# Ledger of designs, part 37: VH-VL binders against q0aze0

Target 1, 268 residues: q0aze0
Amino acid sequence: MKIILVNNRFKENTEKKAQEIAGQLSALNVEVIIDNGLDEPYAGTVDFIMVLGGDGTMLRAARRYGQRAIPVLGVNMGTVGFLSNIEINELAEYLPLILREEYSLEARMMLEVAVFQQQSLLTRVFCLNELLLRSNSPRMLSFALEISGQKLEPYRGDGLIVSTTTGSTAYSLSAGGPIADPQLDAFIVTPVASHIINKRPLVVSPEREISLHLLEEREAIIGIDGQIKMDFGAENRVLIKRAPHPLLMVNLKAKPFFTSIDRSLQRQ

## First folded at step 2 (VH-VL)

Design p3d (framework fv_patritumab)
Fold by ESMFold2-Fast, scan of step 2:
Structure p3d (fold): chain C 268 residues (1-268), chain A 121 residues (1-121), chain B 113 residues (1-113)
Amino acid sequence: as target 1 above (268 residues)
Amino acid sequence: QVQLQQWGAGLLKPSETLSLTCAVYGGSISSYYISWIRQPPGKGLEWIGYIYYSGSTNYNPSLKSRVTISVETSKNQFSLKLSSVTAADTAVYYCARVGDSSTWYEPLDYWGRGTLVTVSS
Amino acid sequence: DIEMTQSPDSLAVSLGERATINCRSSQSVLYSSNNENYLAWYQQNPGQPPKLLIYWASTRESGVPDRFSGSGSGTDFTLTISSLQAEDVAVYYCQQYYSIPWTFGQGTKVEIK
């Protein structure tokens, strides 16, 4: 068995814990690759990915490895989040099940994002939560949204979020989007501070293609999972669709999604 | 299940404009890319350009000054025009759809039968 | 432009034997953010349009026999036919779809014997 341990290099304790866990796994004849984000993703074949950290670390792991159809387990290290399945102090208890492959998998859709400059592809990225288009200045954006070639009336406001169902509890929630069961496949399109009355969040088929471009010269950015930031101008266009492969999340322990989100919403 | 049907003028004189049409049957037309690819006799494949059903295009820089791709959504038809042809433009011309998932960043899955275009010298 | 170079230009293989075709790109076609290689392989039988065999360097298209496999990463890729059949007599092309313009290799002709 070969496992990738993904950790957060900016949390000093996670580096030591990753080395400790790698030693324990090696003693059990498991090969371990540590990915702390400093290098390119490991290019070889692996059987399992263990993410040590919070939701941010899981988002990075999904972006780097999510399209490879490898089981990914989130192990929480004290940070509350929605993408971890077990706590670090439970790992020893669950490790035998991991090594025997005695777990279920939950498929989570991902976004495929392609950014163009005029007619040329600038970049292509996959993500688990969302793409955010937002103004990078005090000026409102004026932009066009097309859904599978259907041209909607222009949007005016601070931006737009195109989210997976997994991302429904991230930026989309803060902008007034619905809470979605992450087992559903759908795009959630949520306006950010729209100045047009009755611009509502949309829930659309994941088979649809979404495109965005600015109608006026403005300073804007696109954000991917809150981790990648790119300049976006009037000569740019972004194309969003469902990624070819879902992220395969390991389920070792029942997670009460609706109870968890309900409790989270009571905190203010 | 998806079928691409091609037609157009097969014999041209130098300086004329090549005009080919491609029609898509049996699949959703609302969100996909159509590419044009050509193959001179005995040579390899050359990508010409693509068009999204909304009318957005991208062209091979080597042909950009002479090529225009357009779409007629009401007829589910795509057209390729190549101006100022020479003997070097003699080739089989293919239209191809980008897979079932409607992105130009995926490979070319469904291909038309091809149209042989001969430019007399 | 990314230049695609195949080797060999032609290959003769006995029925039932392994055929190997190589493809090299002048620049990496591996996108680090998704760890995918933007490389496809096509088969062109005489008088027919190309048919997709492999995409993402190693993913076999639906309906393609399991004797076809793709491997490699970055700049060096291989198409393998594990047990050549008569219907596999064709020209094979690699293609990068990492950046515009999309480019193809020059082709490898596979013949029996």
Scores: ipSAE 0.000, ipTM 0.380, lowest interface PAE 16.3, mean pLDDT 83

Design p3e (framework fv_patritumab)
Fold by ESMFold2-Fast, scan of step 2:
Structure p3e (fold): chain C 268 residues (1-268), chain A 122 residues (1-122), chain B 113 residues (1-113)
Amino acid sequence: as target 1 above (268 residues)
Amino acid sequence: QVQLQQWGAGLLKPSETLSLTCAVYGGSISSYYISWIRQPPGKGLEWIGYIYYSGSTNYNPSLKSRVTISVETSKNQFSLKLSSVTAADTAVYYCARQEYQLLSGFYYMDVWGRGTLVTVSS
Amino acid sequence: DIEMTQSPDSLAVSLGERATINCRSSQSVLYSSNNENYLAWYQQNPGQPPKLLIYWASTRESGVPDRFSGSGSGTDFTLTISSLQAEDVAVYYCQQYYSIPWTFGQGTKVEIK
């Protein structure tokens, strides 16, 4: 068995803990590859991915490995988050189940984001939470939104978020989007500070293709999961669709989504 | 003080199974892992796999489908089997020991066996 | 896999002169918590098994002469023989023990000029 252990080198004590876990797994006939985010993703075949850290580390793991149909387990290192399943102090208890492959998998949809410059593909990335289009200056954007070839009336405002249901509790929530059951497959389209009265968040089929482009020259940014940022101008176009494969999240422990989000909203 | 002694078949035909033994004399086997390493004539070193006295093993992915390492704890003997051999498996085969510590992981190979030359020819 | 690359493939050094061998890993072998490099050097005399010389990049194994020293950190490592003796004619290998599979450099043959 080969496991990728994903961690964040800049978190205090995380690298030390990753090395300790790697040593213990090696002693149990498990090959471990450590991915601390600085190198290229591991290119070989792997049986399991264990993510040590908070939601940010899980988002990075999903972008690097989420399309490979490999089980991914989030192990919380003491930060607040929604994407981990167990705590680090529970790992020893659950390790025998992991090694025996005695767990269930929860499929989470991902976005495929393709950015074009004129007619040429500039980049293609995958993400678990969302794509954010936003102004990079005090001036508001004017932009076009198309959903499966249907052209909506122009948007004017600070930007737009196209989110998965998993991402409904991330940036989309902050912008006034709905809380969605992550077991549903859907795109959530949430305007950011729209100057058009009654522009509402849209919930659309995951089979839809969404495209965005600027209607006038502005300084804008495309953000992916809050971790990748790209300049976006009037010569650019972005196409968003459902990624070919969902992220396969390991479920070892019941984590009730609705009570968790309810508690989070009460704390502020 | 501690020594690793090796023995096994030296001449094999293609498709046969290579079988070698490594015995540990002196020292405690429960504190160490035993690794197998091979060296084709005139070439470098390639790690094959390791085993702990409990029977826990790990193999180089390049050889995993053909390799089995086992232990007979009552005799302090560790055995390497490699199936379906070809001329490319001609090499000197070594066993070596490695320490493992919980907080620092695996260590270097401090004691090596004398090696066993295995020749695969028709 | 971590790839280990040595240079040069071979070198000829006069008796009493300094010999230097370099080893580069494709990824860092420095464990940040204990600040140790998981890098060892082995000497292989003709017809004999490899013998441990240096571990943790710079720690000399007991019984190894003071003329052998290791240095470096992260991805770049050096083995130095300060005053070559006749018995030092051998092939030298670096090895990382940071990540499975364990990997070795291709070897450097040291011979007398």
Scores: ipSAE 0.000, ipTM 0.358, lowest interface PAE 21.9, mean pLDDT 86

Design p3f (framework fv_patritumab)
Fold by ESMFold2-Fast, scan of step 2:
Structure p3f (fold): chain C 268 residues (1-268), chain A 122 residues (1-122), chain B 113 residues (1-113)
Amino acid sequence: as target 1 above (268 residues)
Amino acid sequence: QVQLQQWGAGLLKPSETLSLTCAVYGGSISSYYISWIRQPPGKGLEWIGYIYYSGSTNYNPSLKSRVTISVETSKNQFSLKLSSVTAADTAVYYCARGVPTAIFKYYYMDVWGRGTLVTVSS
Amino acid sequence: DIEMTQSPDSLAVSLGERATINCRSSQSVLYSSNNENYLAWYQQNPGQPPKLLIYWASTRESGVPDRFSGSGSGTDFTLTISSLQAEDVAVYYCQQYYSIPWTFGQGTKVEIK
């Protein structure tokens, strides 16, 4: 068995814990590759991905490895989040199940984001939560949204979020989007501080293609999962569609999504 | 209703490579694992290996150096390759589906292909 | 590797009588954390692929007649056919799915006479 351990090198104690776990796995005849985020993603074949950290580390792992259709387990290192399944102090209990492959998988849709400049592909990235288009200045944006070739009336405001159902509890929630069951596949399209009356969040089929471009030259950015930022101008357009493969998240422990989110919202 | 259909060359000479294909009809391959099992004439069942639709594989250690199982998700097809065959590899080869229930990824085979007879002789 | 041993190798039973097949594993296939036995039984009619009968040692697969039952725990398991019918003439295999590699018993041939 070959496992990638994904950790965040910049958090204290995570590199040391990753080395400890790697040693334990090696003692059980498991080949371990450590990915601390500094190098290119491991290019070889692997059987399992273990993510040591919070939601941010899981989002990075999903962008690097999510399209390879390999089981991914989130192991929480003390930070509360929605994308981990077990706590680090539970790992020893669940390790025999992992090695015997005794777990279920939950498929989570991902976005494929392609950014163009005048018909030329600039970049293609995948993400688990969302794409954010936002102004990079105090001036509001004027932009066009097309859904499967249908041109909507122009948007005016601070931006737009195109989210997966997994991302419904992330930035889309903060912008007024609905909470979605992450087991459903759908795009959630949420305006950010729209100045046009009755621009509402939209929930659309994951089979649709979404495109965005600016109608006026403005300083804007495209954000991916809150971790990648790209300049976006009137010469650019972005095409968003369902990624070819979902992220396969490992379930070893029942996680009560709706009670957890309900509790979280009551504390705000 | 899910069906497994299998095909491939049934007659081989010693040292050749066995290549068999298993196709899934009536459903998606998502969340399946596919096992390959063989049965020499008049003998019992021997598990060869499995593949999950992600491409993750596990092989019987007795065959590991000669076996490769692969998946083509766009075609809903799984392939078995067994190199350097000998007369001892003569058997009916089956593909079979394992579907997880509850928290478990795999455990038993509920749908089987019809089998492909492979004969290794001069 | 877990070795699976069945007994007897062959069994002749009159129509309507009870048939009993035993299966022993070289180590326990009971997982203490979930208290489940990782043991399945298959029926193979001549010229056909195996068909799942029993899983988790005692759970009958959908569509399998009530006359088939599984019992046992740990290392000793039994498949019982309470009243043998003509269509039950087959070879029966036990399988462990506790540990890779998956292993099968050598088979028990059930015939009428």
Scores: ipSAE 0.000, ipTM 0.377, lowest interface PAE 19.5, mean pLDDT 85

Design p3g (framework fv_patritumab)
Fold by ESMFold2-Fast, scan of step 2:
Structure p3g (fold): chain C 268 residues (1-268), chain A 123 residues (1-123), chain B 113 residues (1-113)
Amino acid sequence: as target 1 above (268 residues)
Amino acid sequence: QVQLQQWGAGLLKPSETLSLTCAVYGGSISSYYISWIRQPPGKGLEWIGYIYYSGSTNYNPSLKSRVTISVETSKNQFSLKLSSVTAADTAVYYCARDYGSGTYLKPDAFDIWGRGTLVTVSS
Amino acid sequence: DIEMTQSPDSLAVSLGERATINCRSSQSVLYSSNNENYLAWYQQNPGQPPKLLIYWASTRESGVPDRFSGSGSGTDFTLTISSLQAEDVAVYYCQQYYSIPWTFGQGTKVEIK
């Protein structure tokens, strides 16, 4: 069995624990590949991915490996969030189930983001939560949104978020988007500080194609899962589609999404 | 809107233990770090350590043997204890938030700060 | 530990003129996987806590005037105030959050000439 152990080397506790877990797995004749984020993604075949950290580390793992149809387990190591299934102090208890493949999988849709300059493809990336188009200055943006060939009235404001249902509790929520059941496949399109009173979040089919471009030159950027940033100008266009494969998340322990989010909102 | 309020005894003698409290108002503590940062009068900033609401901590290696950060989740309060103080520990002590829920765009930058507590260790 | 060094220690700039503060890290704070620089800038007025101005080396914090901008990559970073106002008289600090322990520069005091 070959397992990729994804950690964040910039968090002291995560690095130390990753080494300890790698030793435990090696003692059980499991080949371990450590991905601490510094190198290119491991190109070989693997059977399982274990993510040690918070939601940020899981987002990186999903971007790097989510399209390979490999089971991914989130193991929480301090920063609480929505993408981990078990706590680090529970890992020893669940490890035999992992090695025997005695777990269920939950499919989470991902976005495929393609950025063009004129007619040329500049980059293609995948993400689990969202694409953010935002102004990089106090000036508002003027931009066009097209959904499956349907051109909407121009948007004016600070930006726009195109989110998966998994991303509904991330930046989209802060911008006024709805909370979505992550078991659903849908895009959530949420305006950021729109100057048009009646611009509301849209929930659209995951089979739709969404495109964005600026209507005038501004200092703007595109953000991917809050981890990748790229400049976006009037000569650029972005196309967003459902990614070919969902992220396969491991369920070893029942995680009560609705009661967890309800408690989070009550505390705020 | 999140606010951080700090308090604690400001005058200490060498060898005593410094104890400060930071309370969080107006938001959940479940999605971000609370850090402690100090600043000696007229000098720069030194990070002391952080804590998650789960109780997980990380400390500056230079202070690790003397520092303990803890949380009382039921009260939304965080505590800093620094043992065996000397005159070199005289500083304004701040608590600060690293980031909140949905703000992973600001990973370990300190966007909300308490007002600070001046701690003086007599020579 | 990553050491952060600012230059100059102090500068005097006339109102309306450009102020430039430099920050150098002892090793790169650019993370190759996300192509982000783990660097922040803070403003501290006398008797007040620091206020976040810039994160990710060049991203301006909400509510911060557009005269403040950050630039640079790897080990060399700059904070620019395009047109100094009286309220900008403060001490400015850079911070790396690439590696624990988090470390700050020694500070640059900006005064009116």
Scores: ipSAE 0.000, ipTM 0.398, lowest interface PAE 16.7, mean pLDDT 84

Design p3h (framework fv_patritumab)
Fold by ESMFold2-Fast, scan of step 2:
Order: sequence, then structure tokens, then C-alpha cells
Structure p3h (fold): chain C 268 residues (1-268), chain A 122 residues (1-122), chain B 113 residues (1-113)
Amino acid sequence: as target 1 above (268 residues)
Amino acid sequence: QVQLQQWGAGLLKPSETLSLTCAVYGGSISSYYISWIRQPPGKGLEWIGYIYYSGSTNYNPSLKSRVTISVETSKNQFSLKLSSVTAADTAVYYCARSLYGDYSIPEYFDYWGRGTLVTVSS
Amino acid sequence: DIEMTQSPDSLAVSLGERATINCRSSQSVLYSSNNENYLAWYQQNPGQPPKLLIYWASTRESGVPDRFSGSGSGTDFTLTISSLQAEDVAVYYCQQYYSIPWTFGQGTKVEIK
């Protein structure tokens, strides 16, 4: 068996804990690859991915490995999050189930984001939560949104978010988007501080293609899962599609989505 | 070491549902995808869709309203159903395997089943 | 959809001579991030399923004879058989896997003169 252990090198004590867990797994004849984010993703085949940390570490793991259709388990290291399934102090209890592959899988859709400069593809990345188009200056953006070739009236404002249903509780929520059941596959298109009245969040089929480009030369950025940032100018276009493969999340313990989000949003 | 075996009904009437099965022998079911590809007699190849053992699917948009691909992991069996068939659906139907890797998943087909001829006629 | 067009539709080549098949995509299948072309070639003998010959435009599949080679980038691709053998009489197909749906060329039939 070969496992990738994903940790956050910048989080207190995570490197020490990753080494400790790697030693325990090696004693059980499991080959362990540690990915702390510094190097390129591991290129070989693996059987399982264990993510040690919070939601941010899971988002990095999903971008690096989510398209390989390998089981991914989120192990929380003390902070509350939506993408972890078990706590670190529960890992020893669940490890025999992991090694015997006695767990269920939950599929979560991902985005495929392709950024072009004129007619040349600059990069293709995958993400679990969202793409953000945002102004990088005090000036509002003017930009065009097309959905499956249908051109909408121009947008004016600070930007736009294209989110998965998993991402509905992340940045899209902060911008006024709806909370979506993660079991649904859909894109959620949420404007950021639009100056055009009646620009509402849209919920569209995951089979749609979404494209964005600037109508005026402005300083803007494309953000991926709040972690990757790229400059975006009028010579650029971004194309957003459903990624070929969902992230396969390991479910060892029931974690009720709706009561968790309700508790998070409630006041007293 | 990897073999794909296919079977299913070969003769259908218009409006019926096509049902084919592909069984995979050898290799780990988690290491590959299975696609269905068809070829009308004397013509070229058309990709129908793929499935991973988790149940994750993707379909050719031209067929997606009529196609369902499913998996029974306990038997390493993959099934294709195509509803509301017409004479245009007459073809040899293949199941084929593709491996996945990292971020740039290859979608070429390294092992193919022998094919099942499906004829739709009144 | 990306349209794949092959030329010629058929060709006759003498044993031991070079056969060349062309494939053109309606859009580039070059992914700039990894500098790879998402293009494959298949051989199909009568009554049999297709067999993979080449992937990533120029990488030969394990077990495929070295007389088969692929070349090209972006939108224009070529499959070359340097010295045609009797068992090479078949229909050849190109395939793009850059964008869903995966699409194939119409096929090129290779026969002995």
C-alpha cells in the first residue's frame, strides 16, 4: 500500500506530526510519501491520500491530486472545517478501517479552469471551491460573462465568483451566494459588489461552459481556491468547465452538513 | 494480464433500451476508467461516455439524455444502457480501458473488449 | 466539439515503402502547461477492436514496432509507417483527448499496392 501524507509546512507542529504518522504507517508496511507543498506533486501511483490539517490543506491536496480519482481523507488538526472527516486524535482508531479499505466515498465536483492569452493556453488548473475574478486596484472592472455561448449584459463591479456546490460555503457565501447541498452538481455564479442593479447569483448546470474576459484594460487577478493568484488583463480569457473527475472524499464518520452550517451561521 | 469481456442483447426494435455489460479481469479496479465507444458498420468511432469504479461518469453531450453507465464493483462489471434506440444506433459497441495519472489525466484507450454488434431494426 | 479530419481516406503502398497519414484538429490540442499534445493513434484490423499505437502525439505504446512513429504539434499531426509490412493493412484513426467529448478522425485505410 502507498499513501501520500499532505501537510501544511507553515502550520505549527504539522511537520512533526506528519513525520510521526509516517513512522507509524511505515511500521505497518505502508509506503509513505510526504507532500508539504514545496515540491511538484508526487508523480507515481498511490492508493490513498491522507490530508493533515484544515480546509486550506485539503484544497491544496484536491488541486494536486483530485483528478486521479484516489480516496482522500481529511484529518483535522484542531481547527473547525467543512472538508475534514475525522480528528487527529481519532486517527489510530480508524486506521485499521483505512488499511482494509472499509469506508464509503463521497464524490465532490471540481472546476477545470483554463486561462488563455489571446489564442494561447497559459495554464490549466483544477479546484474544489471556486475561481474568483477580482479588481487589483480601487477601480471597478468591466467584464463579459458568457454561459455556453450566451452573452450576458456586461458586468460592472469588483468581480465575479464561479463556485462549485462545495465552494458555496466559502467565498461565494461571503459575496451573497446561496448555500448549496454538496450532493448537487452545479455552478454558482456570484457577483462581487456589482454596480448593475438586478445582477443576482446564478445557479447553472455543471455541463455549462463559462467564459470571462475584461472589456476595459484594468488591473485584475484570477484567484483559485483563495490560494493561487494570477494577473488577468484584457488580453486574457478564462474558460471554466466541470472537471473530468470529482474529488473522492473518504467518509468514515457521519458529519451532518446542514446542522453544521446552521450552527455556524446562527446567533445565540 | 488485463482482459475485457463483453455481452448483451444484439437485436433490438426501435424505442427499446440497449443493455450491454463489460467485465474486467486483471488489475485493480481503482487504477482505471472504463469507456464505451461505438462504431456503425463501415464507419468511424464515436465515444459514448466513461465511468470510474466510484460511480463517477461523464457522457458525450450528443447522447447524454439517453445514456446511463453504471458499475457493480463487487463483480468488476460495467454496464451501458441506451434508451429510445433507433436505426441510427446500429453499431458495434466496445468497452475500453484508460489509465489515470496525475493532473493531466490521459484519456487514450490501451485495452479494448472484442465488441458487441447491436442491430436496431423493425 | 473538436473536429478531427484525416487525409487521405485511403492509400495503397508497396511492401517495404513508407506510408504517411495526416490528421488535423479544428482547435489546438497542445496543452501549454505541460507542453503535451493530447493526441493518440489507433490501428484497426477487420473484425477486431482498435489497438493503441501512439499517445501524446509521438510516444509509442509498449509492444508497438519501431517502424510506427508519430509527429506534429498543435493542429497538424502525422502517423508514419517507415517500411510497410503485410500485417499493417488496416484502418488507422487519430483521437484527441484534449476536450470532452473525445473525438476521432474518420479513418484512413492502408492497403498493399
Scores: ipSAE 0.000, ipTM 0.396, lowest interface PAE 13.5, mean pLDDT 85

Design p3i (framework fv_patritumab)
Fold by ESMFold2-Fast, scan of step 2:
Structure p3i (fold): chain C 268 residues (1-268), chain A 123 residues (1-123), chain B 113 residues (1-113)
Amino acid sequence: as target 1 above (268 residues)
Amino acid sequence: QVQLQQWGAGLLKPSETLSLTCAVYGGSISSYYISWIRQPPGKGLEWIGYIYYSGSTNYNPSLKSRVTISVETSKNQFSLKLSSVTAADTAVYYCARELTIFGEVTPYGMDVWGRGTLVTVSS
Amino acid sequence: DIEMTQSPDSLAVSLGERATINCRSSQSVLYSSNNENYLAWYQQNPGQPPKLLIYWASTRESGVPDRFSGSGSGTDFTLTISSLQAEDVAVYYCQQYYSIPWTFGQGTKVEIK
């Protein structure tokens, strides 16, 4: 068995805990690779991925490894999060189940984002929450949205979010998007401060292709999961599709999505 | 519209260090990997190594003790150095851009190639 | 290291004929958990650098003509040119990117009969 331990490079406690867990797993004849975010993703084959940290660490793990169809377990390291399944103080109790492969999997859709300059592919990224197109200056954007070749009326405003259902409670929610059951597969398209009165969030089939480009030369950026930023100009086009593979999230205990979100919204 | 332009010394003597440069035009250096591949005259392709914008490298183990790949981000340039050359290092050397999931997943396919630089090692 | 072996070493095909090139890896380049084959195909015309044709064993690169297709899984792969054209005279290489170091087949030279 080979496991990748993903942790946060900027938190001393997660590094130390990752080393401790790696030692315990090695004593049980499990091969362990530590991924603290400083190096490139591990290129070899692995059987399981354990993410030690909060939602941000899980988002990074999903981008790095989510397309490999490997079970991924989120272990919370003290910060409140929605993508973890167990707490770090519960790990010792659940380790035997992990090693015996006694768990269920939940598939979470991901986005595939391809950014072009003219006809050239500049980059391709995968993400679990969303792509954000936004202005990088005080000027509003004018941009075109196409859904499966259907050209919508131009958008004018601060930007647009294209989200997975998992991302429905992240930036899309703040911009007025709906809360979606993460077990559903759908794109949620949410305008950011649109100057056009009747622009509403759209919920579209995950089989659709979404294309975005600027109609005027402006300084804009593309943001991925709130963690990666790329410049976006009038010579660029972005194409968004359902990623080929969902993230396979490990369930060791029940996590009630709707009651958790309801309580979170009441208390914030 | 990304293009790769290569240059460097074409003639070397045994024991010298090969130094080649690959310049990237028309795209962001931070969105892909650059691989180096060589091809001896009349023979097949051999992968030397790759580098990401951050400076992260991976090398062919057979060449690892002699090879260094580096990046100068301010100039959008990549460099290959191969020390202690012999006649067996005579080849056309290519740099190539690798498709990737923005450095988050292993590179998978070299879609843009430089023209190649013929390096001859002869006394 | 994963060894890549192509067959045949050379192939003479008439214009409009189907050309078939085989590639075998010394170990599987299919990762069973994601069902992806870590295999690419390249075309190299005389005096030019290689050009990417196929990646993930069967995904055609943008701009590559429909007559090129890739198939296979695990250890046995095929590149097919459905109707050979004059510009397809080249050496073709398979490549695995399953594990470091990346390795290439020895090449298959395709020429007109």
Scores: ipSAE 0.000, ipTM 0.424, lowest interface PAE 14.7, mean pLDDT 85

Design p3j (framework fv_patritumab)
Fold by ESMFold2-Fast, scan of step 2:
Structure p3j (fold): chain C 268 residues (1-268), chain A 124 residues (1-124), chain B 113 residues (1-113)
Amino acid sequence: as target 1 above (268 residues)
Amino acid sequence: QVQLQQWGAGLLKPSETLSLTCAVYGGSISSYYISWIRQPPGKGLEWIGYIYYSGSTNYNPSLKSRVTISVETSKNQFSLKLSSVTAADTAVYYCARTQYYYESSGLIDAFDIWGRGTLVTVSS
Amino acid sequence: DIEMTQSPDSLAVSLGERATINCRSSQSVLYSSNNENYLAWYQQNPGQPPKLLIYWASTRESGVPDRFSGSGSGTDFTLTISSLQAEDVAVYYCQQYYSIPWTFGQGTKVEIK
């Protein structure tokens, strides 16, 4: 068995723990590839991906490996979040089940984001939570939103979020978007501080294509999962589609989504 | 272990073009942005511009007409060109990366790894 | 452009005592959507590149000693060294990354009394 162990190099405890776990897995005749985020994604075939950390580390793993149809397990390192399935202190208990492939998989949709400069593709990335279009200055944006060839009235405000259902509890929630069952496939389109009173979040089919471009010359960015930043100007457009493959998340332990989000909202 | 190693011309005459190179070792350039930042002797830091591995750039407006940053992804190398130099361009030039923090809800455009710097002196 | 102003320009503090450096931005660097302040702090020793200490105004970079802390929100920020050590003698810079062009303060030199 070959496992990629994804960790967060920027947290001292996670790097040491990743080495410990790699040693434990090697002792069980498991080949381990450590991905700390600096190298290019491992190009070879692997059987399983274990993510050590919080939601941020899982988002990175999903961008790097989510399209490969490989089981991905989130192991929480003490940071509360929605994307981990087990705690680090439970890993020893569940490891035999992992090695025997005794687990279920939950499919989570992903976004495919393509950024163009006129007709030229500049970059293509995948993400699990959302794309955020926002101003890179204190000025509001004027921008065009098109859904499957249907041009909406122009938006004016701080930006726009195009989210997966998994991302409904991330930036989209903060901007007033709905909480969505992550088992559903849908895009959630949430305005950020719109100056137009009637601009509401939209929930649309995952088969639709969403495009965005600026109507005025402004400095703006495209943000991916709150982690990657890309320049976005009047010469650019972005096309957002459902990614070809969902992220396959490992379920070893029941994690009730709705009671978890309800508890989180009560604490606020 | 990621390192930024930089090199290029150290002595220039007014009107010449400054050319510096920054190479990335021990990691992939696809996970971060590379910026050029300069520091005149005894003074503070000035951001020049950044580039992403896709070729996307953003420049300080004060330098935009004179500056070009480019990338060669096959070599993990970035270059800075600054044209029509004057004595005011005398500075230590750094390349530095910005990388997102993976346990965060936000973007971090702070510089966590820096090259050692290259002193550029413009004099006649 | 967002102008960053530090105070004082220089500071002399005895070993083991608290050092406090202030940074003001000409406009807010608080992003309302995630409630984060887009502000970083750096330490620069003579002849060396700057080293990142703090980002998001108060989050300590990995490997940075606990004696360094950042605070503040909006336009007014503070870097505190709770107990100055000899190796902390350096120039300190704040940086905003809220808006392009990214800008730095003029620097604060910390010296031992």
Scores: ipSAE 0.006, ipTM 0.468, lowest interface PAE 12.0, mean pLDDT 85

